# Ledger of designs, part 4: VHH binders against Gamma-interferon-responsive lysosomal thiol protein (GILT)

Target 1, 207 residues: Gamma-interferon-responsive lysosomal thiol protein (GILT), of Arabidopsis thaliana (Mouse-ear cress) (q9sv73)
Amino acid sequence: GKSGKVKLNLYYESLCPGCQEFIVDDLGKIFDYDLYTITDLKLFPFGNAELSDNLTVTCQHGEEECKLNALEACALRTWPDQKSQYSFIRCVESDTKGWESCVKNSGREKAINDCYNGDLSRKLILGYATKTKNLKPPHEYVPWVTLNGKPLDDSVQSTDDLVAQICNAYKGKTTLPKVCNSSASMSKSPERKWKLQVSYANKATNY

## First folded at step 14 (VHH; from w5 with S52N)

Design a2
Fold by ESMFold2, look of step 15:
Structure a2 (fold): chain B 207 residues (1-207), chain A 120 residues (1-120)
Amino acid sequence: as target 1 above (207 residues)
Amino acid sequence: QVQLQESGGGLVQPGGSLRLSCAASGFTFSSYWMSWVRQAPGKGLEVVSDINEGGSSTYYADSVRGRFTISRDNAKNTLYLQMNSLKPEDTAVYYCAKDESYGPWEFDYRGPGTQVTVSS
């Protein structure tokens, strides 16, 4: 991680409606407003999936979620910059049935397909599984968002709150994007307008 | 203590070839995926190629496919990148990485890198 940038981690799964909305709308603000210049965004596709003893992954929204999580893990590996990574993932999350078009139009079709159809995607997903399962505190639902390592509250923050929190947390030397002046002004009266449709993690039981 | 040391970089003309090497120590080399990553001027870290533990599976960025070949010698704890038909766009610092990362900006176990410069 780069010094000075705000660390924003999203732990998610590809077919959770709240994750889709957060990725398309809330993260869209980060890139539409050039907030990415002060943000270190990391995306962790795994969510509420389970990993068996024989390393079989079972996803909360079925096999198609496992496939799209793996595809998005491959995209995160393929591009060097977070703007290109986000552009691909936004394409998929905007229309998950259209994911093949996202791959074909990406300029990285062969690399993504080789990863997706081979053992690299499984290696990547096992890495994301480890990161997700090592969360302290454990995540209770997705989308699960941390800012500089601290989870947001039990409710999903509004878009305006996220922008303001990133702007206020930035301690680097890069000139702040113009949106930070508006977000700093709006932080006096933050209002949550909506809540995401989250997907709850399975709880272990003791018997 | 994980140690990775790249070598083999240099200045070459377009169309030329280089062979990069990475000497690994401080871990069981044959148990890990390995990667070559590069950082071109003004760009982030790009994964150029990956290779699994035994060398049976290899992966390439589309920009280098058909021109670069990753290989490993587990008896010598050494990773290689054969770079043919080099282009000015290949100019970068090239890093060997122990592939425990899941994103191109998370190469916590990498060497100091070797400079490759392709110019006429």
Scores: ipSAE 0.568, ipTM 0.828, lowest interface PAE 1.6, mean pLDDT 84
Fold by OpenDDE, look of step 14:
Structure a2 (fold): chain B 207 residues (1-207), chain A 120 residues (1-120)
Amino acid sequence: as target 1 above (207 residues)
Amino acid sequence: QVQLQESGGGLVQPGGSLRLSCAASGFTFSSYWMSWVRQAPGKGLEVVSDINEGGSSTYYADSVRGRFTISRDNAKNTLYLQMNSLKPEDTAVYYCAKDESYGPWEFDYRGPGTQVTVSS
């Protein structure tokens, strides 16, 4: 069951270059390699935004980030499955200026728009805020990835490393994806190490 | 202790109607968003409908919009889902779910569920 899957959480924000790269180029491997069968992927669009006492949200990259985060929050609410969720988020983060096309082509345009234009998006964002703020340990930057509730350690420096960690962490009863059989080999010589342009927490980002 | 208990499910023919109820206790019902979610066989949990604290804002999945109506009676600590024009694809276990007042798409609590089966 779902309880046996590896818990993979991504804490991110829209318009974060490192987040975009990770989402578009790296996270997709969860699906490409069929790791989604053993992974419970959850996305948290809030990142380094700040929540004031009056529940006002200030995003690191400005108001446009807040809007996109809210949109993505609505999308995440709309789809029950992680693949559809990811596909939409990937669409948006691949071209943030073209987010409208993502919504139009989603097949769930009205639900997303109703959420976004209503008070539900705000509720969702506040929820993500709470989840992000309550991280233990606190996130230092985004994208921030946790595996079974723990941040990735320094040994994870590539998508291959991440794949290996997911494979190793899985304790379920279902068959491991094929990629897990070669994960040890992948870890020995990763083709590409992560060099993400991360956004640091508690720092203003001026782009 | 938070408790949610769904009722009103059953077997209906396509085009039929059901009204689900959810009795809530153990928390200030009027302070929280409530949701109906469902899980069809082999599928994940799907949010069917959301309603804000006072009932002034409602949201629906595209698949149920125009057919389902979410409502609440805060005085009775009860959540409702009127389901009209039911379709076979609506067959699922339906859960009443409690959201934090500003909670994420994850639910803090949900009831044991009530089975809704739409079949000829």
Scores: ipSAE 0.856, ipTM 0.936, lowest interface PAE 0.5, mean pLDDT 93

## First folded at step 15 (VHH; from a2 with Y102F)

Design n5
Fold by ESMFold2, look of step 16:
Structure n5 (fold): chain B 207 residues (1-207), chain A 120 residues (1-120)
Amino acid sequence: as target 1 above (207 residues)
Amino acid sequence: QVQLQESGGGLVQPGGSLRLSCAASGFTFSSYWMSWVRQAPGKGLEVVSDINEGGSSTYYADSVRGRFTISRDNAKNTLYLQMNSLKPEDTAVYYCAKDESFGPWEFDYRGPGTQVTVSS
């Protein structure tokens, strides 16, 4: 067998509006519905950034996106648990202009600042670049979401569809959360039938 | 091929000191960042400290800052952790880890660990 938890991967960039909405709203419900007990959530901050031959990173929404991606990579390194990691990243993505208060109130200000202002943040981002660039199939836009290695299309990015897919994919031994036994969790959310505002990856022949 | 062997753990009283060592082989030690990670009973892995290839940059968890010092000797292929002012909260298995730039931070290249117990 397969691992006990459902593998949910989000490949994103910090200033894409669709990424911000997915992180704040859709991922928030993973924790609200207690789905984190059956979900292995991994976040990959890099998105549609470009990596030059000299390993210089250029971000789709400018230098500020590169900086916030690096900040969030530092958070992923700083906390051992996914709930704490998500709580910090949700804070930043809820108001990217207010990111400094997220750091100040995190309880890990010195570790995050040292990472962010030093060479560790760059090392972390190059690792996320490798994982993102090695996606099969290559991502076409962000947010790019995979469930057990399979990309989700636009029509299944609604919260109810995500919850249902996590519940149905779970093959472990942990008791299913109550939301998995509810008809409401298996229906599409009417409010979420309209697509997220995605950011498209740059394309080139023979990439 | 990668071999990492920690040593120097043991039982100490609160306020005591230990020095952990990690002997490395099977890779070019000086080309990689190295980390100390720990696992307290019933908890997941926590990064305690990181050090870059040459030892010029070091990073610490806030819980150990000012008490622990990471260092490396690239001529001897050895990583160190000097642990001062030890607290019961530092009780854990400590692992030496080869840190690679391959994405999400998983510690697949680590030694078997050395137990540190801080108790009266």
Scores: ipSAE 0.624, ipTM 0.847, lowest interface PAE 1.3, mean pLDDT 85
Fold by OpenDDE, look of step 15:
Structure n5 (fold): chain B 207 residues (1-207), chain A 120 residues (1-120)
Amino acid sequence: as target 1 above (207 residues)
Amino acid sequence: QVQLQESGGGLVQPGGSLRLSCAASGFTFSSYWMSWVRQAPGKGLEVVSDINEGGSSTYYADSVRGRFTISRDNAKNTLYLQMNSLKPEDTAVYYCAKDESFGPWEFDYRGPGTQVTVSS
């Protein structure tokens, strides 16, 4: 990550309801509140998928998840900035059935498709698999969020809590976003506590 | 120890060409994907092109497709990037990277980079 920024990693999988909600409704606040200026956001599309010894990937929500994960992996590799990456992922996860439109409208359709249809997507997924599997401690469910390499504390139960944690974790020299200085806003009860329908690791789903 | 060293960068006019080389050592070059990545001033690291172990599969950013060609000579442990029809927006430090695909932002190994400047 960039020097001084808070490292925020999201480990997720496509077609996970809790993941979708988090990505679409919560994670966007990183950008809405200009927290991206002090946050290095990385997305890891693999989640609870299983990697066999023969390097076959089995996704919790089926083959369609695997495809979408791969697509998103390709997209993530394509953009050099986290905002564009997030925008694409948000697009896909907002309407997984309509993912093609996201690719078409991305401005990087060819690169994404070439990656997706080729060997590169597989390589990328294996990379994400490794990163996900090497988490310490192991993820228990997705979405799984780490801040500076540590999973979020149980006290983080809302987007506001997450914002506060990011603000507090920042040790850089750049100006803090306004949201970090608004003690009044942070002291308010969160409008919405997370009630994410998480997907648990090592559990089969019937989606 | 893994070593990567880029060369071939320089100043070129728009429409010009450069050929970058990357000398690799310290690992089995032919067993790994390789990538060219670049970083323009004030921008993030961008993957320019990828090539698989044997060179049979290549991938390009849309911005460079049709202009850049990635290749490799495994016998010489060398990665190449032929850059044609260069544009000012191609100005960046170009890095050779051992592509351990752990994500778009982090390459475990890359060279010190070579500066490519496209300017009239």
Scores: ipSAE 0.836, ipTM 0.925, lowest interface PAE 0.6, mean pLDDT 92

## First folded at step 16 (VHH; from a2 with G103A)

Design m2
Fold by OpenDDE, look of step 17:
Order: sequence, then structure tokens, then C-alpha cells
Structure m2 (fold): chain B 207 residues (1-207), chain A 120 residues (1-120)
Amino acid sequence: as target 1 above (207 residues)
Amino acid sequence: QVQLQESGGGLVQPGGSLRLSCAASGFTFSSYWMSWVRQAPGKGLEVVSDINEGGSSTYYADSVRGRFTISRDNAKNTLYLQMNSLKPEDTAVYYCAKDESYAPWEFDYRGPGTQVTVSS
């Protein structure tokens, strides 16, 4: 990773309730707690979609998912920084029916639309497909999170657990965010255990 | 081995023009998307423009649309970026990239870059 940052990858798909919740409610802590300074966050919009031999993509939640994944792929391409990427993805996944407003307000509407309406979006999706399919071990469900290339273990049951794992995984030379050194820097609210409605990879498509 | 080599950068005044070239070798150039990316001081890699295998489809960052033109000559294994109406904010190292990437942070194949400086 960049400058010894922890590699945090999220493999997800649009219209996945658990993915939406994780993106909207949990992943934002990477920025809220300044963990982005030690974390290289990458988002992979493909999830449990199927890629045929003829390179046709079939999404678990139907064509609308495929469209949204492609849109998000295009958006991710437009920004060099993780925060902007995440903000857009969060916007879309907060209200998938209102995705147009996210594009309109992005400041990069033309680039996103050109990509989405052209053949670039397909190129990008195929890239995400390859990355998702090549996971070792294979993902079993989405959202699927890897830390330094390894899936989160069962001990990670909350955002706080994830934060702790990121902090512990960091081997870089920069100063650790305050949240890594003090529990007081974290929300004093009761710890929210993850109860995500995940989408399983082995389940049939549900249109 | 994939090799990319940019050229054509330099110092120009605002409103000026530059033409970047990228010589490609070590792979079937005509079979791959190509991109121009740039990195300004203190900023991350930004995709400037993309072009498909045959050159029939081009894409631009909003910041450069109307000013920059990406093109390619597959017979010469060369990628081009015509940059017109240059602005100070275009100052960056520009890289030619073999576009196997899906995101701005995944450009594993790029040249050493060419410096573009726009200053009065």
C-alpha cells in the first residue's frame, strides 16, 4: 500500500441491504476518525454478480444493480482521493433511487455520464469482476471486507472492532490517529454490533 | 516487458499548448485501452483521459474537457495528448498508462512521466 498504509478493500454490490448499511453507517468512520491517514481504502462494486464466458454480467439483484454498479465504477474512476470516492458511493447507496442527484451534485457529472453511457463503464466492471473473482479465499457473501488481503475474521463484529484491527495492522511510520491510542476518541455510545443483512454468493439471483 | 515512455512536457505560459507523446512497447498496443494520468504536487493520481483500443471512444476529466484531446496511432504504438489552453492547475507530472486498471490507484504500468509546468 501507499506509504505502508493498511489495505482495506470492500467488495460489495448495489441494492444489497447489508452493503448499504455498511457503507453508509460504518465505512465512514475511516474518515471520521482520521483512519484514512493510515488506510488505503478501495471499493469494488461487483459483488456476487456473475460473469459469463462471453463477458456478460448478471447481477444478483437484477439489471438495476448492474447499472448502479457501473455508475459507481465510473464515479470511482473520476476522483483521485478516497474521501471523494466514498462520499459519492455513500450518496448513491443511501438512496439508490435518487442516484441521479448524486451525479448531478458531484461536480463531475459529465465525466461520470460519459463513462456510464459509453464502453468505459463495461471495461471498469470487467476489471472489478476480475478482482472480485480472484479473491483468495473466495468471498462468501457481500459486503466482503479484506484487511491486507485477508478477510476479516469472526472476531470483528463491529465498527470498533474494525477500527482496532486497522490500528493494529498499521506498520507505517506516520503517527497513529488518536482513535488508535485512546478509547475515549471513539464514540461513547454503546457499541453497535454488526447485524448486516448480507447477500450470499451462492444464492440465486433475485430480481 | 511493458515499456512506456512519455515525452513532450515542458514549461509553458497560461493559455499555451503542449503535445505529449507516449511510445509503447512490449505488448500489443492496439489491444489495450490507454490513459493519461497526472499527479500534481501533493495530490493523488488523477485520470486525465482514456481511449479505447481503436481510438473510437475517448473520455475526459471534466477539468480538461474541451482543452485536451487524446488520440492514438496504433501503427506507431504511440499515444498522444494534445493540451490546449493550459492552466496553472494543469501543472503536474503526466504519465502514460496501460489501462488495465479499474481505478485511479491501480495503474501498474505507466511511464516515468513527463513534467508539465504552466506558469506565467
Scores: ipSAE 0.839, ipTM 0.929, lowest interface PAE 0.5, mean pLDDT 92
Fold by OpenDDE, last read:
Order: sequence, then structure tokens, then C-alpha cells
Structure m2 (fold): chain B 207 residues (1-207), chain A 120 residues (1-120)
Amino acid sequence: as target 1 above (207 residues)
Amino acid sequence: QVQLQESGGGLVQPGGSLRLSCAASGFTFSSYWMSWVRQAPGKGLEVVSDINEGGSSTYYADSVRGRFTISRDNAKNTLYLQMNSLKPEDTAVYYCAKDESYAPWEFDYRGPGTQVTVSS
């Protein structure tokens, strides 16, 4: 990871309404507010999927989720930077039925497709599975967000709260983004609290 | 302990060729995916190419497809990267990596790297 940056991890799954909303409407603020300069954002597409003993993956929202997760896993591998990664994931999760256009416009079409259609996608998904399953504490639902390896506090109930937490967590040497200096704005009640339709980890697979 | 050592880098003109090698030890080479990754100045670690355990499956970044070829000799515990038609934008430190990674940021087992410089 980037030295000194706040580690922000998102554990999610495709076709999860709360995940989609969070990715599209909230997570983008990391870039809008220049928080990416002090934040190391990592995305983990696997979520509440189950891995059987024979290494079969079963996704909570069915096979289509598994496909999209695999696609996103392949895409994430193609870019070294978090902005490009997020942009692609946001594209797909904004309109999952239109994922092909995201791939086509990515500039990495061949690599993504080769990965997706080959055995690499399987390898990647298993990697994400391992990372998701090894969370401590285990995730209870998705989207599941960790800040410096810890789940978000219950006090974080909005994007503004998240921004504040990121700002406060940063211990690096670079200048804080302007949004972090607006202490007055951060102390205000959040404009909009999260009302995400989360997908719970212990729920049965919904095909 | 996992050990990887890259070689074959150097200075070449645009359009030139290099062949990188990676000597692996300290693990069962033939049981693992291997990757070439590179880091250009001021940029993050980029996956260049992947190869499965037996070498039957290979993957390439779009930027290098058709120009680079990854291969392996499991009997020699060696990974290769043939780089043809090199471009200035290929300038980077190249690393071979034991590919246990799911993402570009998780390549923990890599060699010290070999410098590739493409310049007129």
C-alpha cells in the first residue's frame, strides 16, 4: 500500500443494491474531495459468496453475480491505480446490464476478456474469497467497509462521517485535502444518512 | 525462503528487444502461477503478464500484447519474458513475482527487479 495513507477497503458483491448505491453515490467522494491523496482505496468483489470444499463458488444473487464479480476481479487487476479501478467498478455497478460497454470503453478490453474467459478469473476470485473470509471480525453484511483494518464505527452513518473519519485517521506528512480543514462543515449534522439496502452474510443464497 | 532473481534488463533503443529471465528457488516453482510486473517512475505496480503453473495459459496487459511473450521452464525453475518492439513507455523496473496475488498491490514475493530503459 501507499505509505502513510489511510487504508480504506470495500468488501462488496455485484447486484447488491446497497453495494451499488454506496459505490455509485458515496465512494466517489474519495475522488471528488481529493481524499484519494491520503487514502488507499481497495475494492474486494466477493461479498457473501460461498466457497464449497470442492472450490465451487455460489453467489448470493445467483450466477450472474458470480460472473460480474469475476469480471470486476479481472478488471481490477488491469490497473495499478485506485482511480481507474474505481471508475470501472462504478461504471459496471451503475448499470450491471450494460457492463459490456464498460469493458469496451475501458481501454483494457482484451485483457479483461481474456482473464474472464480463462482460468485467471477463477484464481482471482479465490484470492478475493480468501481475503474476505479472513476478515477479523467477519463481515456481517455488504457493503462492508474497513478503515485501517477495522470496520467502520456505528457512528459513521453518512458520507460526511466517513470523510471525517478518513481525515482524522490520516497520519501522513502530506497536506490534508481542503475538505479535512473544514472542521465546521464536518461538525454539522450529515446532510444525508445512509439508508443502504445491505445484503446480510448469513442469508440463504437467493437464486 | 522464496527467492527470485531477475536478469536481462538494460538500455535499448525503441523497437529493440530484450529477454528477461527469472531464477526461482525456495518453493515448488511448478506449482505456482508466475507473473511479470513492472513499475515505471512515479507510477504504481502494473501487471504485465501472467502464466499458470504448467505454462498452458498466458495473459497479457493490453499495452504489451503482441510484443511480449511470457514463458517458463519448470525443469529449470526459470521464468522468461521476451520483449520485442520495445517502446519508451515500457521503461520500468521489471519484477518477477510468485503470483499469489489477486490484485496488483499484493505482489509480496518478487525479486529485486531489473531495470529496462527504452530510449533513443
Scores: ipSAE 0.881, ipTM 0.950, lowest interface PAE 0.5, mean pLDDT 93
Fold by ESMFold2, look of step 16:
Structure m2 (fold): chain B 207 residues (1-207), chain A 120 residues (1-120)
Amino acid sequence: as target 1 above (207 residues)
Amino acid sequence: QVQLQESGGGLVQPGGSLRLSCAASGFTFSSYWMSWVRQAPGKGLEVVSDINEGGSSTYYADSVRGRFTISRDNAKNTLYLQMNSLKPEDTAVYYCAKDESYAPWEFDYRGPGTQVTVSS
């Protein structure tokens, strides 16, 4: 038998509209339905950014995206638990222009600001760059989601099916959350259409 | 083989002090950021403090800022944590970690830890 949480990795960038919607809406289901008890969630802010020979980072949605990616990397370092990490990142991704309020209301303002304004944020982003660039297969767009190391879809990932995919992938021994037992919740599939505004890695040019 | 050996923990009264040490071997110590992380009973790993390669930049969790001081001696391959004004909430196992990670759950290279208990 198997015992272990489902490994859910999100590779993203802070100003991609699809990433924002996935973080706010789809990842919210992990915590709304207590799926975090069977899920090991990891967030990788870097996305379609480029790293030059001089280790200069250029972000797909401009310098502001680089700044917010670094801020969110600092948040991931600041809290040990998934729920606190997600709560902060959801705050920023719900209104990126209001990020300063998210920091002030976090209860960790000094630690986050020191990281963000110092060399730690850059160290963290270079680490996320390495993890993102080492993906096999390479990501084609963001948000890029892997479940136990495998991409969920080679095209556009369904936002309505995340709960079902986590429940079906879980092979551990602990009791499944109640949402996994509902056939209506697990079997509902909307007709396919474009629902996320993904950002493609191959559509970018150097900055 | 990376080896990290913490020492200096123990039982201390609130308001007391301890100095933790960590002897490092099996890697080029001066080329890596180092961290202290702790695990309180029933809690996950919390990054307490970070220090860059040369010791010029240090970072602290807000819960320990002003009370704890991280330092390193690259000639002796040793990391330190001076803990002053200790509180019961500081009770935890403290780990020295080679910082190859960008998140607190990815400290794969850490020592066996040293217990710090703050109680009267």
Scores: ipSAE 0.650, ipTM 0.858, lowest interface PAE 1.1, mean pLDDT 85
Fold by OpenDDE, fold request of step 20:
Structure m2 (fold): chain B 207 residues (1-207), chain A 120 residues (1-120)
Amino acid sequence: as target 1 above (207 residues)
Amino acid sequence: QVQLQESGGGLVQPGGSLRLSCAASGFTFSSYWMSWVRQAPGKGLEVVSDINEGGSSTYYADSVRGRFTISRDNAKNTLYLQMNSLKPEDTAVYYCAKDESYAPWEFDYRGPGTQVTVSS
C-alpha cells in the first residue's frame, strides 16, 4: 500500500499558466528522481472554480477550463498508479489545444470519453470541488501544493526545495532515493526559484 | 454503519465466468453510486466499473469493456458484476464500494473483498 509515503497533493486548474508550468517542468522530478517510491502524489483538478448553491460550476478561465478539468478528472480515475495519472495530465497541460491526442494515445480512450460525455464527469468534478473547498487553510492561489496535509512552507521556493522537503518528511521504512542521500545536491542552492504565474482564488473569473 | 459484503469469487479457467454479488446495508443503497474496484498483487486499486443510483448509467474500464457487466437491484440492496471471458490479468481481489470517490484512492467504503483467480 501507500502507507508511510509522503502525501503530496497538487490543487490546480487547467489553463492556469503557473499550473501548467509547475506540472510540466517541476512536478515531473518526482518521477525523474524516483521520489515516487516515497511519495503519494495526488492531483486535484478544480482550482479556483466557483461552485454555486445550485451546484453550477464556473471556472476562472471560462468554460474551456471546466471542460479540461472534467476531462482530467475522468482520466485520473482510470489509472491506479500516480505515474500514469501524471503522464496524462502533463500531456494535456503541455498543450491544452491538443488534448484529444492525449486521450487517443492514453490506452484509456473509451473510458475517458464515456466518463467525459456522461454524468460521471459531473460527479467527479463535484468530488474534487469538495476536496478543494475543504482545504485548511483555504488555498490562496493555484497551483496549491500540500505536503502531508499542510501547505508548503514559504521556504520552499524551488523544485530542489520541494525535493528536500519530501526527503525530510519521509518516515517510512523503505530505502530513500539517491537524491535524498546526496549531500552534494542538498547543499547546493536551488537551480531555479519558482516564478510561477499563479491564479489567485480571490480574483473574478476571466472569460 | 455502512456494510458491504462481496461474494461469488473463486478460481476459474481462462474464458470462464463468474458473477459477483455485493450485499449492502447501513445506508440508503438506492441513493448512491456504486463501484467495483479491484486490486491485483503489487498494484493499486483499479476502478473496474461504476453504476449510478438508478442503474441507468454504467461505466467500464477499457480492460473489461464487453466482458463485464455491472448491475444493481435496489430492492434487494445488491450490486452485481457479471464477469465473462475472464483472463489471467483479471486476477485480483474485487471490492464492492460505495462510490463517494472521485479517484481510485478515495474508496473508503468497501467490503472485505472477494478473491478472483483466473488460471489454467
Scores: ipSAE 0.881, ipTM 0.948, lowest interface PAE 0.5, mean pLDDT 93
Fold by OpenDDE, look of step 16:
Structure m2 (fold): chain B 207 residues (1-207), chain A 120 residues (1-120)
Amino acid sequence: as target 1 above (207 residues)
Amino acid sequence: QVQLQESGGGLVQPGGSLRLSCAASGFTFSSYWMSWVRQAPGKGLEVVSDINEGGSSTYYADSVRGRFTISRDNAKNTLYLQMNSLKPEDTAVYYCAKDESYAPWEFDYRGPGTQVTVSS
């Protein structure tokens, strides 16, 4: 990991409404507010999928979810930087039916497609599965967010709260983004609490 | 104990070639995916190429496709990267990695790296 940065992990799945909303509307603030300079953002596309003993993956929203998760896994591997990774994931999750255009316009179409169509995507998904399943404590729903390895506190109920938590958690040597010093630069009010349509881990698959 | 050791790096002119090697020990080499990753100055870790256990499947970053070739000799516990038509943007420390990762920053086992410098 990047030394000194706050570790922010998002465990999610494609076709999850709450995940999509969080990714598209909330997570982008990490970049809008320059928090990426102090945050190590990692995305984990697997979510509430089930992994059988024979290593078969069953996704909560069906096979299409599994495909998109695999595609996103391939894409995430192609970029060394979190901004490019996020941009692609946001593209896909903004319009899951239009994911092909995201791949086409990514500038890394061949790599992504090779991975997706080959056995590498499978390897990657299994990796994400392992990471998701090994969470302590286990995730209860998606999107599931951890900050420095811990789930967000119940006090974090908005994007502003999340920003504040990131700012407070940072112990590095670089200059804090302006948003950490001024609440006026935040686009969301603390009164705007999250009302995400989360997908629960203990619920049956919807297909 | 997992050990990886890269070699073969150096200074080369644009258009030149290098062949990297990675000696692996401390694990069943033939049972694992292997990867070459690189880190350029001021940039993050980038996966350059991947190869499956038996070498039948290979993957490349778009930036190196057609120029680089990953291969392995399981009998020798050795991973290779043939780099042709090198460009200045290929300048980086190159690492051999045991591929248990899903993202570039998640590699648990890498060698100390070998410097590749492409400069006129």
Scores: ipSAE 0.831, ipTM 0.926, lowest interface PAE 0.5, mean pLDDT 92

